VH-VL binders against Protein ULTRAPETALA 1 (ULT1). Designs and how they scored, part 34

Target 1, 237 residues: Protein ULTRAPETALA 1 (ULT1), of Arabidopsis thaliana (Mouse-ear cress) (q8gza8)
Amino acid sequence: MANNEGEMQCGSMLFKQEELQEMSGVNVGGDYVEVMCGCTSHRYGDAVARLRVFPTGDLEITCECTPGCDEDKLTPAAFEKHSGRETARKWKNNVWVIIGGEKVPLSKTVLLKYYNESSKKCSRSNRSQGAKVCHRDEFVGCNDCGKERRFRLRSRDECRLHHNAMGDPNWKCSDFPYDKITCEEEEERGSRKVYRGCTRSPSCKGCTSCVCFGCELCRFSECTCQTCVDFTSNVKA
Short names: E, the ipSAE of ESMFold2; O, the ipSAE of ESMFold2 at other seeds; V2, 0.75 times the mean of E and O plus 0.25 times the DockQ between their complexes.

## First folded at step 15 (VH-VL; framework fv_prolgolimab)

Design y2 (from x4 with heavy chain W53Y; at its last fold request DockQ between E and O 0.66; V2 from the best seeds 0.65)
Fold by ESMFold2 at other seeds, look of step 20:
Structure y2 (fold): chain C 237 residues (1-237), chain A 121 residues (1-121), chain B 106 residues (1-106)
Amino acid sequence: as target 1 above (237 residues)
Amino acid sequence: QVQLVQSGGGLVQPGGSLRLSCAASGFTFSDYAMYWVRQVPGKGLEWVSSISYSGGSTYYADSVKGRFAISRVNAKNTMYLQMNSLRAEDTAVYYCAKEYERDSNEAFDIWGQGTLVTVSS
Amino acid sequence: QPVLTQPLSVSVALGQTARITCGGNNIGDYNVHWYQQKPGQAPVLVIYRDSNRPSGIPERFSGSNSGNTATLTISRAQAGDEADYYCQVWDVSTVVFGTGTKLTVL
């Protein structure tokens, strides 16, 4: 049992008007604020999209990039990769908005306010009755090529395989445990990458240095849930 | 052999123009973004301009925006930098560079030999 | 646009470890790349994305990046390591190089 997330806020209450001043594409919805955003690839050009900011800390991006875009809603990390920045993995600094005619990275705007607050707090499952929490697929980047490879987190052994891969700074495609592959193999589709995270908290980052089984909601080291903190402390003996 | 061969430098008066060329061989030129980076003699490196794989998007440092134009002809495996309204501070060795395939958009693995541009009256 | 400050020069005795720093406000939030440039030659990529070595770069080259400082480390320094070294980052839509460091091997 745990306290639930606070009630949803009206979009007009999320930010002061002066905080959004001179931002391009601002629209205030019932429970979100929307702005134009983008990400730059010198190889492919600028990808342009709409970013929605929610009081829950959720961030949703609808890509309006080149014809043939097959994604409807993306996380910022998925949008960064979709834009052609496949190896950077620095979306807070690489996804931008336009303020006063200038590209400004999300990390230097107020738009991450609720995301940052949510990442600091971990929500626990309130559905103890009959609820089974499992972690969705996760991805590990190759040290040589930067391509991401999909890890299933359905069993203790599979979680341990992911934990070991995340702890290896020199992990590469040839170390992939599910099949013999090389860097020449195709990377996973973007649609599979948007379903990462816990079933209860999409923003949970989990434990990158150990296997966390102590949180029904999430299992990662960036999760501030007390159960994950206690598990990490006990493992570090 | 993978290489970038440059040409087109020289001495020019302030306000003049030059066109630099960068000819590629040994790799699929049309797969990569290409870059111009300059170095004032005895000083550090400065990014000047870049161009997307198709030539559809171009990017410039603030110091050259409006005066320089980057272009490419993929059928000729060649990139160009048209430099107009040249100033003394544009005096530098100009390098062309190819993006690193294992670090798209951020790092460069193949560089040309460099071409000296001198802007002096 | 971030300013990437490097020491003007660093000296190392043959066989010892050299450390070249690249200072920038919150540089740990960026991917840092390193280049070696010998006199009269074009730069050569030696480290990409903080700590990765391109093929052909010996293991004695390594990198780290956290907080306000990225560091290129060259263990067991050889005479052939004497060169200028530049750090570099991507900033939103532009490329930024550090000020450069002359490494002298004694």
Scores: ipSAE 0.707, ipTM 0.876, lowest interface PAE 1.1, mean pLDDT 79
Fold by ESMFold2, look of step 15:
Structure y2 (fold): chain C 237 residues (1-237), chain A 121 residues (1-121), chain B 106 residues (1-106)
Amino acid sequence: as target 1 above (237 residues)
Amino acid sequence: QVQLVQSGGGLVQPGGSLRLSCAASGFTFSDYAMYWVRQVPGKGLEWVSSISYSGGSTYYADSVKGRFAISRVNAKNTMYLQMNSLRAEDTAVYYCAKEYERDSNEAFDIWGQGTLVTVSS
Amino acid sequence: QPVLTQPLSVSVALGQTARITCGGNNIGDYNVHWYQQKPGQAPVLVIYRDSNRPSGIPERFSGSNSGNTATLTISRAQAGDEADYYCQVWDVSTVVFGTGTKLTVL
């Protein structure tokens, strides 16, 4: 009985045991409930993964659909696309869990309870600013050809690479840090630029457009750009 | 140009078996999922079965599960439906169909001409 | 599995606008596809994902989907539009067709 006091602050408070009855692969973690999930493509077959539901309304899927996949956290929409259902855009009905041996879409389960509550707090006018703090991939344009290249802003070092690139008026495709490329490499198509990254933490303030502001990961006190100098001067008042 | 040509229908007694064929031409058959849809004469459409591009995954309506088997031979550009333990309610026109390339496996753009299967004593 | 209910028949005067409904609980949360089937012929896809036309389908065919009702609209109805019409959705791992509507052009 005493062993359950930690669960009152964790995933055991998210759902009643009866609400998870007969679901396959249920694991109650520190601050989440995890279940087996999947998405079906008649072209490629079933993709199978693990869905984590958080009290914040966040939904994370660890995909096993592609051997050698480097992504370890997907949104349900991204998982739907990776399963081969790119144009459907109906993940609430297309991502399923197993209840009593049957595929049941997420929309017909209690698993969306916290996602739905979180979505009600976010109006359409505040989508970029209000519902969730997230870290996003951002783009830097080449001074020579104008093509934009994707930077991942998921770690302090990656934010530093983006910050330095934004501050370089002569930045070129050949300066890209993740791979050897030139201006001849095709620019990422606009439809793929909608993918910016993943939600990281509700306590993170996020980056607005420059690594010199936002959450702790975006601050480089040793940087000499005017934005960083102004910030450093203001905190030493 | 692009077409699906069906064969293999006919009359069979209850409990019997029949194999339907669907031959494709005018497109790269091995790139697409393929489907069987049936229609009782004078009635509506009912999805029966689907098969993945390689044949590695198959899907069935509950009404035929365990009795019907879908397959394909990509080298022959042909899909098949093996129908076993046939019942009177399986009497229908059977259509094969190709998934629509510009969709997410939800719609069908090319249909075969249909073949009649009659299950009667 | 969702039940897609269509009226059994719809009549329209030549040159007028026909509307064929497909009813289902929260059908607006699905992508709805529409097929035309003339007597003795295979179905033809006329609308996909609610409102898109495949190549070769005239602009007078249009579609909408909201709430509990998807609608196929045929403006300036022609004699050649007489046919059965079916709505269809994807349900998890299966395909579901509506009950079908016979359109008569008077």
Scores: ipSAE 0.671, ipTM 0.863, lowest interface PAE 1.2, mean pLDDT 80
ESMFold2 (binder alone), look of step 15: mean pLDDT 93; pTM 0.943
ESMFold2 at other seeds, look of step 15: ipSAE 0.689; ipTM 0.869
ESMFold2, look of step 16: ipSAE 0.669; ipTM 0.861
ESMFold2 (binder alone), look of step 16: mean pLDDT 93; pTM 0.942
ESMFold2 at other seeds, look of step 16: ipSAE 0.644; ipTM 0.851
ESMFold2, look of step 20: ipSAE 0.670; ipTM 0.863
ESMFold2 (binder alone), look of step 20: mean pLDDT 93; pTM 0.944
ESMFold2, fold request of step 21: ipSAE 0.635, 0.638, 0.576; ipTM 0.852, 0.851, 0.828
ESMFold2 (binder alone), fold request of step 21: mean pLDDT 92, 93, 92; pTM 0.942, 0.943, 0.934
ESMFold2 at other seeds, fold request of step 21: ipSAE 0.610, 0.660, 0.592; ipTM 0.845, 0.857, 0.836

Design y3 (from x4 with heavy chain Y100W; at its last look DockQ between E and O 0.35; V2 from the best seeds 0.60)
Fold by ESMFold2 at other seeds, look of step 15:
Structure y3 (fold): chain C 237 residues (1-237), chain A 121 residues (1-121), chain B 106 residues (1-106)
Amino acid sequence: as target 1 above (237 residues)
Amino acid sequence: QVQLVQSGGGLVQPGGSLRLSCAASGFTFSDYAMYWVRQVPGKGLEWVSSISWSGGSTYYADSVKGRFAISRVNAKNTMYLQMNSLRAEDTAVYYCAKEWERDSNEAFDIWGQGTLVTVSS
Amino acid sequence: QPVLTQPLSVSVALGQTARITCGGNNIGDYNVHWYQQKPGQAPVLVIYRDSNRPSGIPERFSGSNSGNTATLTISRAQAGDEADYYCQVWDVSTVVFGTGTKLTVL
């Protein structure tokens, strides 16, 4: 369903060769396409890195041009901040690639295709037919400042991250797994703190409130953790 | 007291050269990017050039590339704009400006008083 | 390379609300900054990142940014608000100013 069918193909089937033409630093991996990217700060100069685009819609950036950098995998938002643009929060326009020798923002490239499809799929599940099993977003409060940070619970790994965070009495903003942030980042406005992505279905047994802490037994299509089992057990035939 | 004091403007002939200076005080000059922005009398603002904290990176508007050179001497708290091959269209008030915040460089909070450059004859 | 189009002039009666627009394709995807410039003076930052006021700027100044339009709003307009106003964005690696609007307070 995610495949693009056409006359020309690249090795990964993510993009046709014509879509990547003139783009600098293209490397086609087994399940990703990688390109050179960057972000400009007039204070620090250009930060240069490698962007990987996955069919899942994930985007990963590995910084190459920062001496002493451990080359941690970064989201585009984290890379924007890493480059010295701490408060901009506009990575789609501020992170660029080189096409034909010119800086082109990601928002004007095909590279966001799968990212946008992932966002559209989430939006469709929220507004259209809600037959899919989705855990709602959850919030975890920082022990130091009290600010709450949003966790997405869409995969077993993401549920594990939330589970670990809820079980850590000393959890801090700096422990946030999606971006490297501190207590200085502003919390979501109270009016925007709505639980998202929850679609109740028969497949999510035991998650009657669509609240499930990530554990080794918790799954998107089936909830087998003790909390979910206990809820299901309270309604016996 | 944070301040940018400009000097070096004046009248020059087309094809001539002029060097503008912008002296900073009241803040740690070497922490910030610095900017030149110009304004033709009666017209709007146009970004001209920018320089990184160390002077290691420079940026120019297309209209001035190859003719203007931005520089800084952090030990003197001073930024410069060397303007060569001047044209009548370069006639403007030139402002220096400091970036707004240490962690974001999209806006400018402190501006110099402006220096008039007139290219004629 | 956004083109930031502003009206050439806006007039407002004393005590009324003035709105100055800054138009650009998908300008809502940018952070918009606003400057006030009085004749013979350097620009002064009045709004940054769409809607925030620097210290010393009256609450009468506010801003918004959505879709293709950013708007600077000046409520209870005073004679001292008469000036030129510019919007500004960061575009990839450059700084872009709007075309400018002369606000006249009647």
Scores: ipSAE 0.650, ipTM 0.853, lowest interface PAE 1.3, mean pLDDT 79
Fold by ESMFold2, look of step 15:
Structure y3 (fold): chain C 237 residues (1-237), chain A 121 residues (1-121), chain B 106 residues (1-106)
Amino acid sequence: as target 1 above (237 residues)
Amino acid sequence: QVQLVQSGGGLVQPGGSLRLSCAASGFTFSDYAMYWVRQVPGKGLEWVSSISWSGGSTYYADSVKGRFAISRVNAKNTMYLQMNSLRAEDTAVYYCAKEWERDSNEAFDIWGQGTLVTVSS
Amino acid sequence: QPVLTQPLSVSVALGQTARITCGGNNIGDYNVHWYQQKPGQAPVLVIYRDSNRPSGIPERFSGSNSGNTATLTISRAQAGDEADYYCQVWDVSTVVFGTGTKLTVL
């Protein structure tokens, strides 16, 4: 066989057709298989998303629940936590797919085949390497309906958008900068508002790994994290 | 004090209906999922139903699905279980329970006193 | 749903150690919770997530979970420990209880 053919597996070669039979939401991409998945919290209800399975063993979960949400890629463990199961830590049994109309945990499906194979071959460091330092998500409430809309704070521009929204006493859903929405759009899932994407803690009392991209004009005055203060103070140095 | 006080049990004929109530006090009721668990006298515990904090999501054991309906009114700090098309095997003590704050909704820290439902000709 | 099998009864002499098992295929892959229930009373949570004690539960109550067996251990058994004991897990979107064990303190 040719060396170039061994570099990336086609998605259609990952699983036999009978292995995916009756699964809901199957979509075969160039280098992945995607299926509908979910995780249940009796407190918050079912979270529904899309799971991508890669030949490398990587697993990626994405939801499109809110405009602008397409930038949130989660591991299964993070998806379980953000679904409202913070301390369970049993994602193989708690994340499910639909097979024949029934919820089936990932551990009882073929979908973990490549994950399991890569776990035999890799060191712990390969799986846990290198999440980017990021600022937590923030929420701004609509003056009309009271619904809260999620702002990503991953770049200076995005931090500025949030700062401007906080400074607008008449801010409404129609002012949302990422997409055109109205008050009729669904509010962000409640579990997501509790688990805001700061890798240290939802409450982030002493946020040593969050990085604010603002200058002194864009600094979030309510953030007492020393890393954010140091970053803002040293941007021009 | 944190407590759950139940009412609404009793004797009913097969095919009949009952509504159970569970009134909460001493905690913020609208922050938590709530549960019904039953126990046939002299036998084990069986989960029956649960409801999300807002009432927007409900869950049922297969044995009661389509016959029982869980609901809540957060303004009254009260959860309900509407039991329809009752059968002899539904005879049990019914407990309401609150999810444990520390572990999401896998375990239960506060239980009501239980109320007996008897389905008999 | 997993089937959680417990022995029907366990006897222990006063002051000795009781062990109550909860068997299930790969139960070590679940978080196991334990409840004590005395006659005519509601259950009381005594162990959560395999081995943790809620506040107010004596340290003589302990738990473990691995492989196909979770175990509730009661050291220095007292007359007041005589009760029914249930294990419980979360399974996908449902709650599953074990079959129950009557502990008798002799």
Scores: ipSAE 0.710, ipTM 0.875, lowest interface PAE 1.0, mean pLDDT 80
ESMFold2 (binder alone), look of step 15: mean pLDDT 92; pTM 0.936

Design y4 (from x4 with heavy chain R102Y; at its last look DockQ between E and O 0.47; V2 from the best seeds 0.63)
Fold by ESMFold2 at other seeds, look of step 15:
Structure y4 (fold): chain C 237 residues (1-237), chain A 121 residues (1-121), chain B 106 residues (1-106)
Amino acid sequence: as target 1 above (237 residues)
Amino acid sequence: QVQLVQSGGGLVQPGGSLRLSCAASGFTFSDYAMYWVRQVPGKGLEWVSSISWSGGSTYYADSVKGRFAISRVNAKNTMYLQMNSLRAEDTAVYYCAKEYEYDSNEAFDIWGQGTLVTVSS
Amino acid sequence: QPVLTQPLSVSVALGQTARITCGGNNIGDYNVHWYQQKPGQAPVLVIYRDSNRPSGIPERFSGSNSGNTATLTISRAQAGDEADYYCQVWDVSTVVFGTGTKLTVL
C-alpha cells in the first residue's frame, strides 16, 4: 500500500507510480510488486488471486483464499487452467487486473514488462545453443532398488542425459551420469525432493506439468522455457 | 438426443416485460454454463448473458445490464431470461446456447431454435 | 470490447476455395471460433480455437489466425456451403461476434 517515509524499497523501482495508477490491490514488496488479479470462466465464475511481478521476469499467482501465503504458487498459465480455462492457453488476455474498476487483461498493462524482457533472454540463450537454462530438475528411478536420482536440466547435454535415462527400461543407480554411485547411496529424503531451476514462469507456459522428455513424450509443444526448447530442437520424432 | 427447446417470446410494448425459457434434454444440464445470444433479423449475433453451472455467477452485456436477469433451475433442466424495461432496440431473435465442453469454455456447440421478441407500440 | 470486422459478402465458384476474413487488432492473440448459419436456422460451430474442427465438420473447412486477421477457408466449395459465417472471440469476461459474412456459391 504506502511506502515507509525515508526508506526506498527495491520493489518501488519496478514501476513508476503513474504506471500503477488506479490498479486495485497494489502492494510493493522488497523485490516485487503485487496486485489483485483474476480470470473468468462463465462455467465456474471469477477466480480471484494475487499476482506478484519480479524483476527476474517471474510472475507468481496465489489464491486470495490464503492472503500473504507463499504456498500454492501458480504460473499465469496454471492459474488460467485453475480458473476453468483448461484449453484456452491465452493467459495474457484471459488473466485480468482491475484498473479504474474495470477488468483489463495483462497484455494491455505494464505488468508484463519484466516477463517480456526475460522471454527475450531465453530466446537469445536458445540461439546461443543453450548457454542458459531455466528448467526444473527431474528424477529417474532405479529399476533394481527403486531409489530416485536427481537429474539437472540446465544444458542441452544434461537434457540429453535425462532423456536417455528415461528411455532406458533397465536404468540403474550405477548408470547415474553425475557421480559414480551404487544402490548403496542414500536417496534424497521425500521432503527434500523439490524441483529446482525452473521458476515456472517467465518462459514456460504450463510449466507445472512440463518435463524435458522431448516433443513425443511430454507434449510440451507450447512450452517456451529454454530447457524445453533445447530438448525439442535436439530430438527427432 | 441433445436438444434445447425455447419458449416465451412474442410481441410487447416498450417498457414491458417478457420471460424466455430454454429447456434442455440429452445431456447433463448442471455441468455447463448456459448463454443467451440475440440477433436482429438480417443482422449479426450479439452475446446477451451467461450463467454458471450452479447459477452462482451471472454475466451481462452492458446493453442489458440492470434490465435483464438470467436464472436456471437445474432440477428442471431449464434456463430463463427475465427481460424487463424492454426497448425497441431489444427486438431480436433470442437463442439459448450451451458451451462447448471439451476444448474451450469460449465456444457454443448446441443452440436452441430461437425465439422472436418484438418490442413495438 | 474489440470490433471484429468481416466482409459483407464473399462469392466463390463451385469447387473453388473460399476465404472469409475476420479482422481485429492483434486477433492472433485470441482464440477464434467460427459459426455457419443457414436461413431460418441456428448457428453451427464449424471451427474452434483457430483451426480445430468439431466432429461432423468436413476436412475441407479449415482455419488460421495470426497478426490482425483470422481466416476461415472452405476448400472445394459446395452448394450446401452457402450461408452466413461469423467469427467469435472471448474478450476477458465477455463474448464478441464478428459482423458476419454472406457466402454465395456460384
Scores: ipSAE 0.679, ipTM 0.867, lowest interface PAE 1.2, mean pLDDT 79
Fold by ESMFold2, look of step 15:
Structure y4 (fold): chain C 237 residues (1-237), chain A 121 residues (1-121), chain B 106 residues (1-106)
Amino acid sequence: as target 1 above (237 residues)
Amino acid sequence: QVQLVQSGGGLVQPGGSLRLSCAASGFTFSDYAMYWVRQVPGKGLEWVSSISWSGGSTYYADSVKGRFAISRVNAKNTMYLQMNSLRAEDTAVYYCAKEYEYDSNEAFDIWGQGTLVTVSS
Amino acid sequence: QPVLTQPLSVSVALGQTARITCGGNNIGDYNVHWYQQKPGQAPVLVIYRDSNRPSGIPERFSGSNSGNTATLTISRAQAGDEADYYCQVWDVSTVVFGTGTKLTVL
């Protein structure tokens, strides 16, 4: 009920506010953006649901089309079929969201941004590209309070924030760009420290304190810091 | 034997009302969405309205929304289009149509014979 | 609100192949349906979902859809093929018809 309060702004980094403007049912979660969506069958009526968009490119739909709808997590394609569009197989155009009071197909929204990125990666044979994940979580200590802060290295922006924090010997909780974490907040508990994403496998050639070698999300070729210069110059993908 | 037989239509003044009927036979009427499609004389086809199998959901083209009301009575195998606040631009041949069973909601295989509606002073 | 643009008319000689196009931005991302309408008659579905024929439609009728163009192809055109032809798509919660093409068989 109060889970919307004080949560990390990873979801807000997925889309700018103007990109979600006038969209109905927007709820920014910990690592997702959620919106109201639907699919129309003239035979059965509108099926209404909630779509979650993840930085990994995953799309999850929980149907709310009728009281007692017991469908759990659905892909958009499965939701299209569930809605009575069994033969269409065009979910990008048939699943809609409400923008300014009008039904707008997913294909004409920014909501497919990460799905489209993930689809391109999945259609390529890429060394060390673990598709939807690049990093384990990393932790940086605040120089004011000594508390550790979790960096979920799931997007290029998140990796850049961690990279910059590791390069700043005076990094503090107040330097976190979303102003959602202060020294007054509790430290990330050790019992909840789960290393996810990039593993010690050959597909990730090396995760260090500020970069994960072999992951394109950690390659900041435009950055002039010595760590990025050395990484870009020395790594073989 | 599968057919849609239309009735209603005719000449009305601007601002007037008409009710079109579409009687179905030869198939299980209550299994399907039903449609109204119109055609201005000498011009192309335009979707007007749709109704779900139960009548619980209705859909309208923007040009007729708020003026037209689609309904059905499954016990009578009949669909209706109540047309109110008629305008000259509503002058057309009106067809009822049944959704195609093998292409859910996207195509139409059985059409009525058409009913002319003329809105003129 | 997509606009499905068709040529106003197409002519074909008896026994030749007619091609009727339906243009729209990314129409290949839609299922395209085709109807034949003869004067004074209701439309008849001749192609559904790009390339499928309903029962009773001759093999001479075929369809394709990719990129920005869907095409209805009528091989070995017959006098009885003279009609208006409409493409149609489903758009979100509405039905959209093309502008229509008059096919004349010479």
Scores: ipSAE 0.676, ipTM 0.868, lowest interface PAE 1.2, mean pLDDT 79
ESMFold2 (binder alone), look of step 15: mean pLDDT 92; pTM 0.939

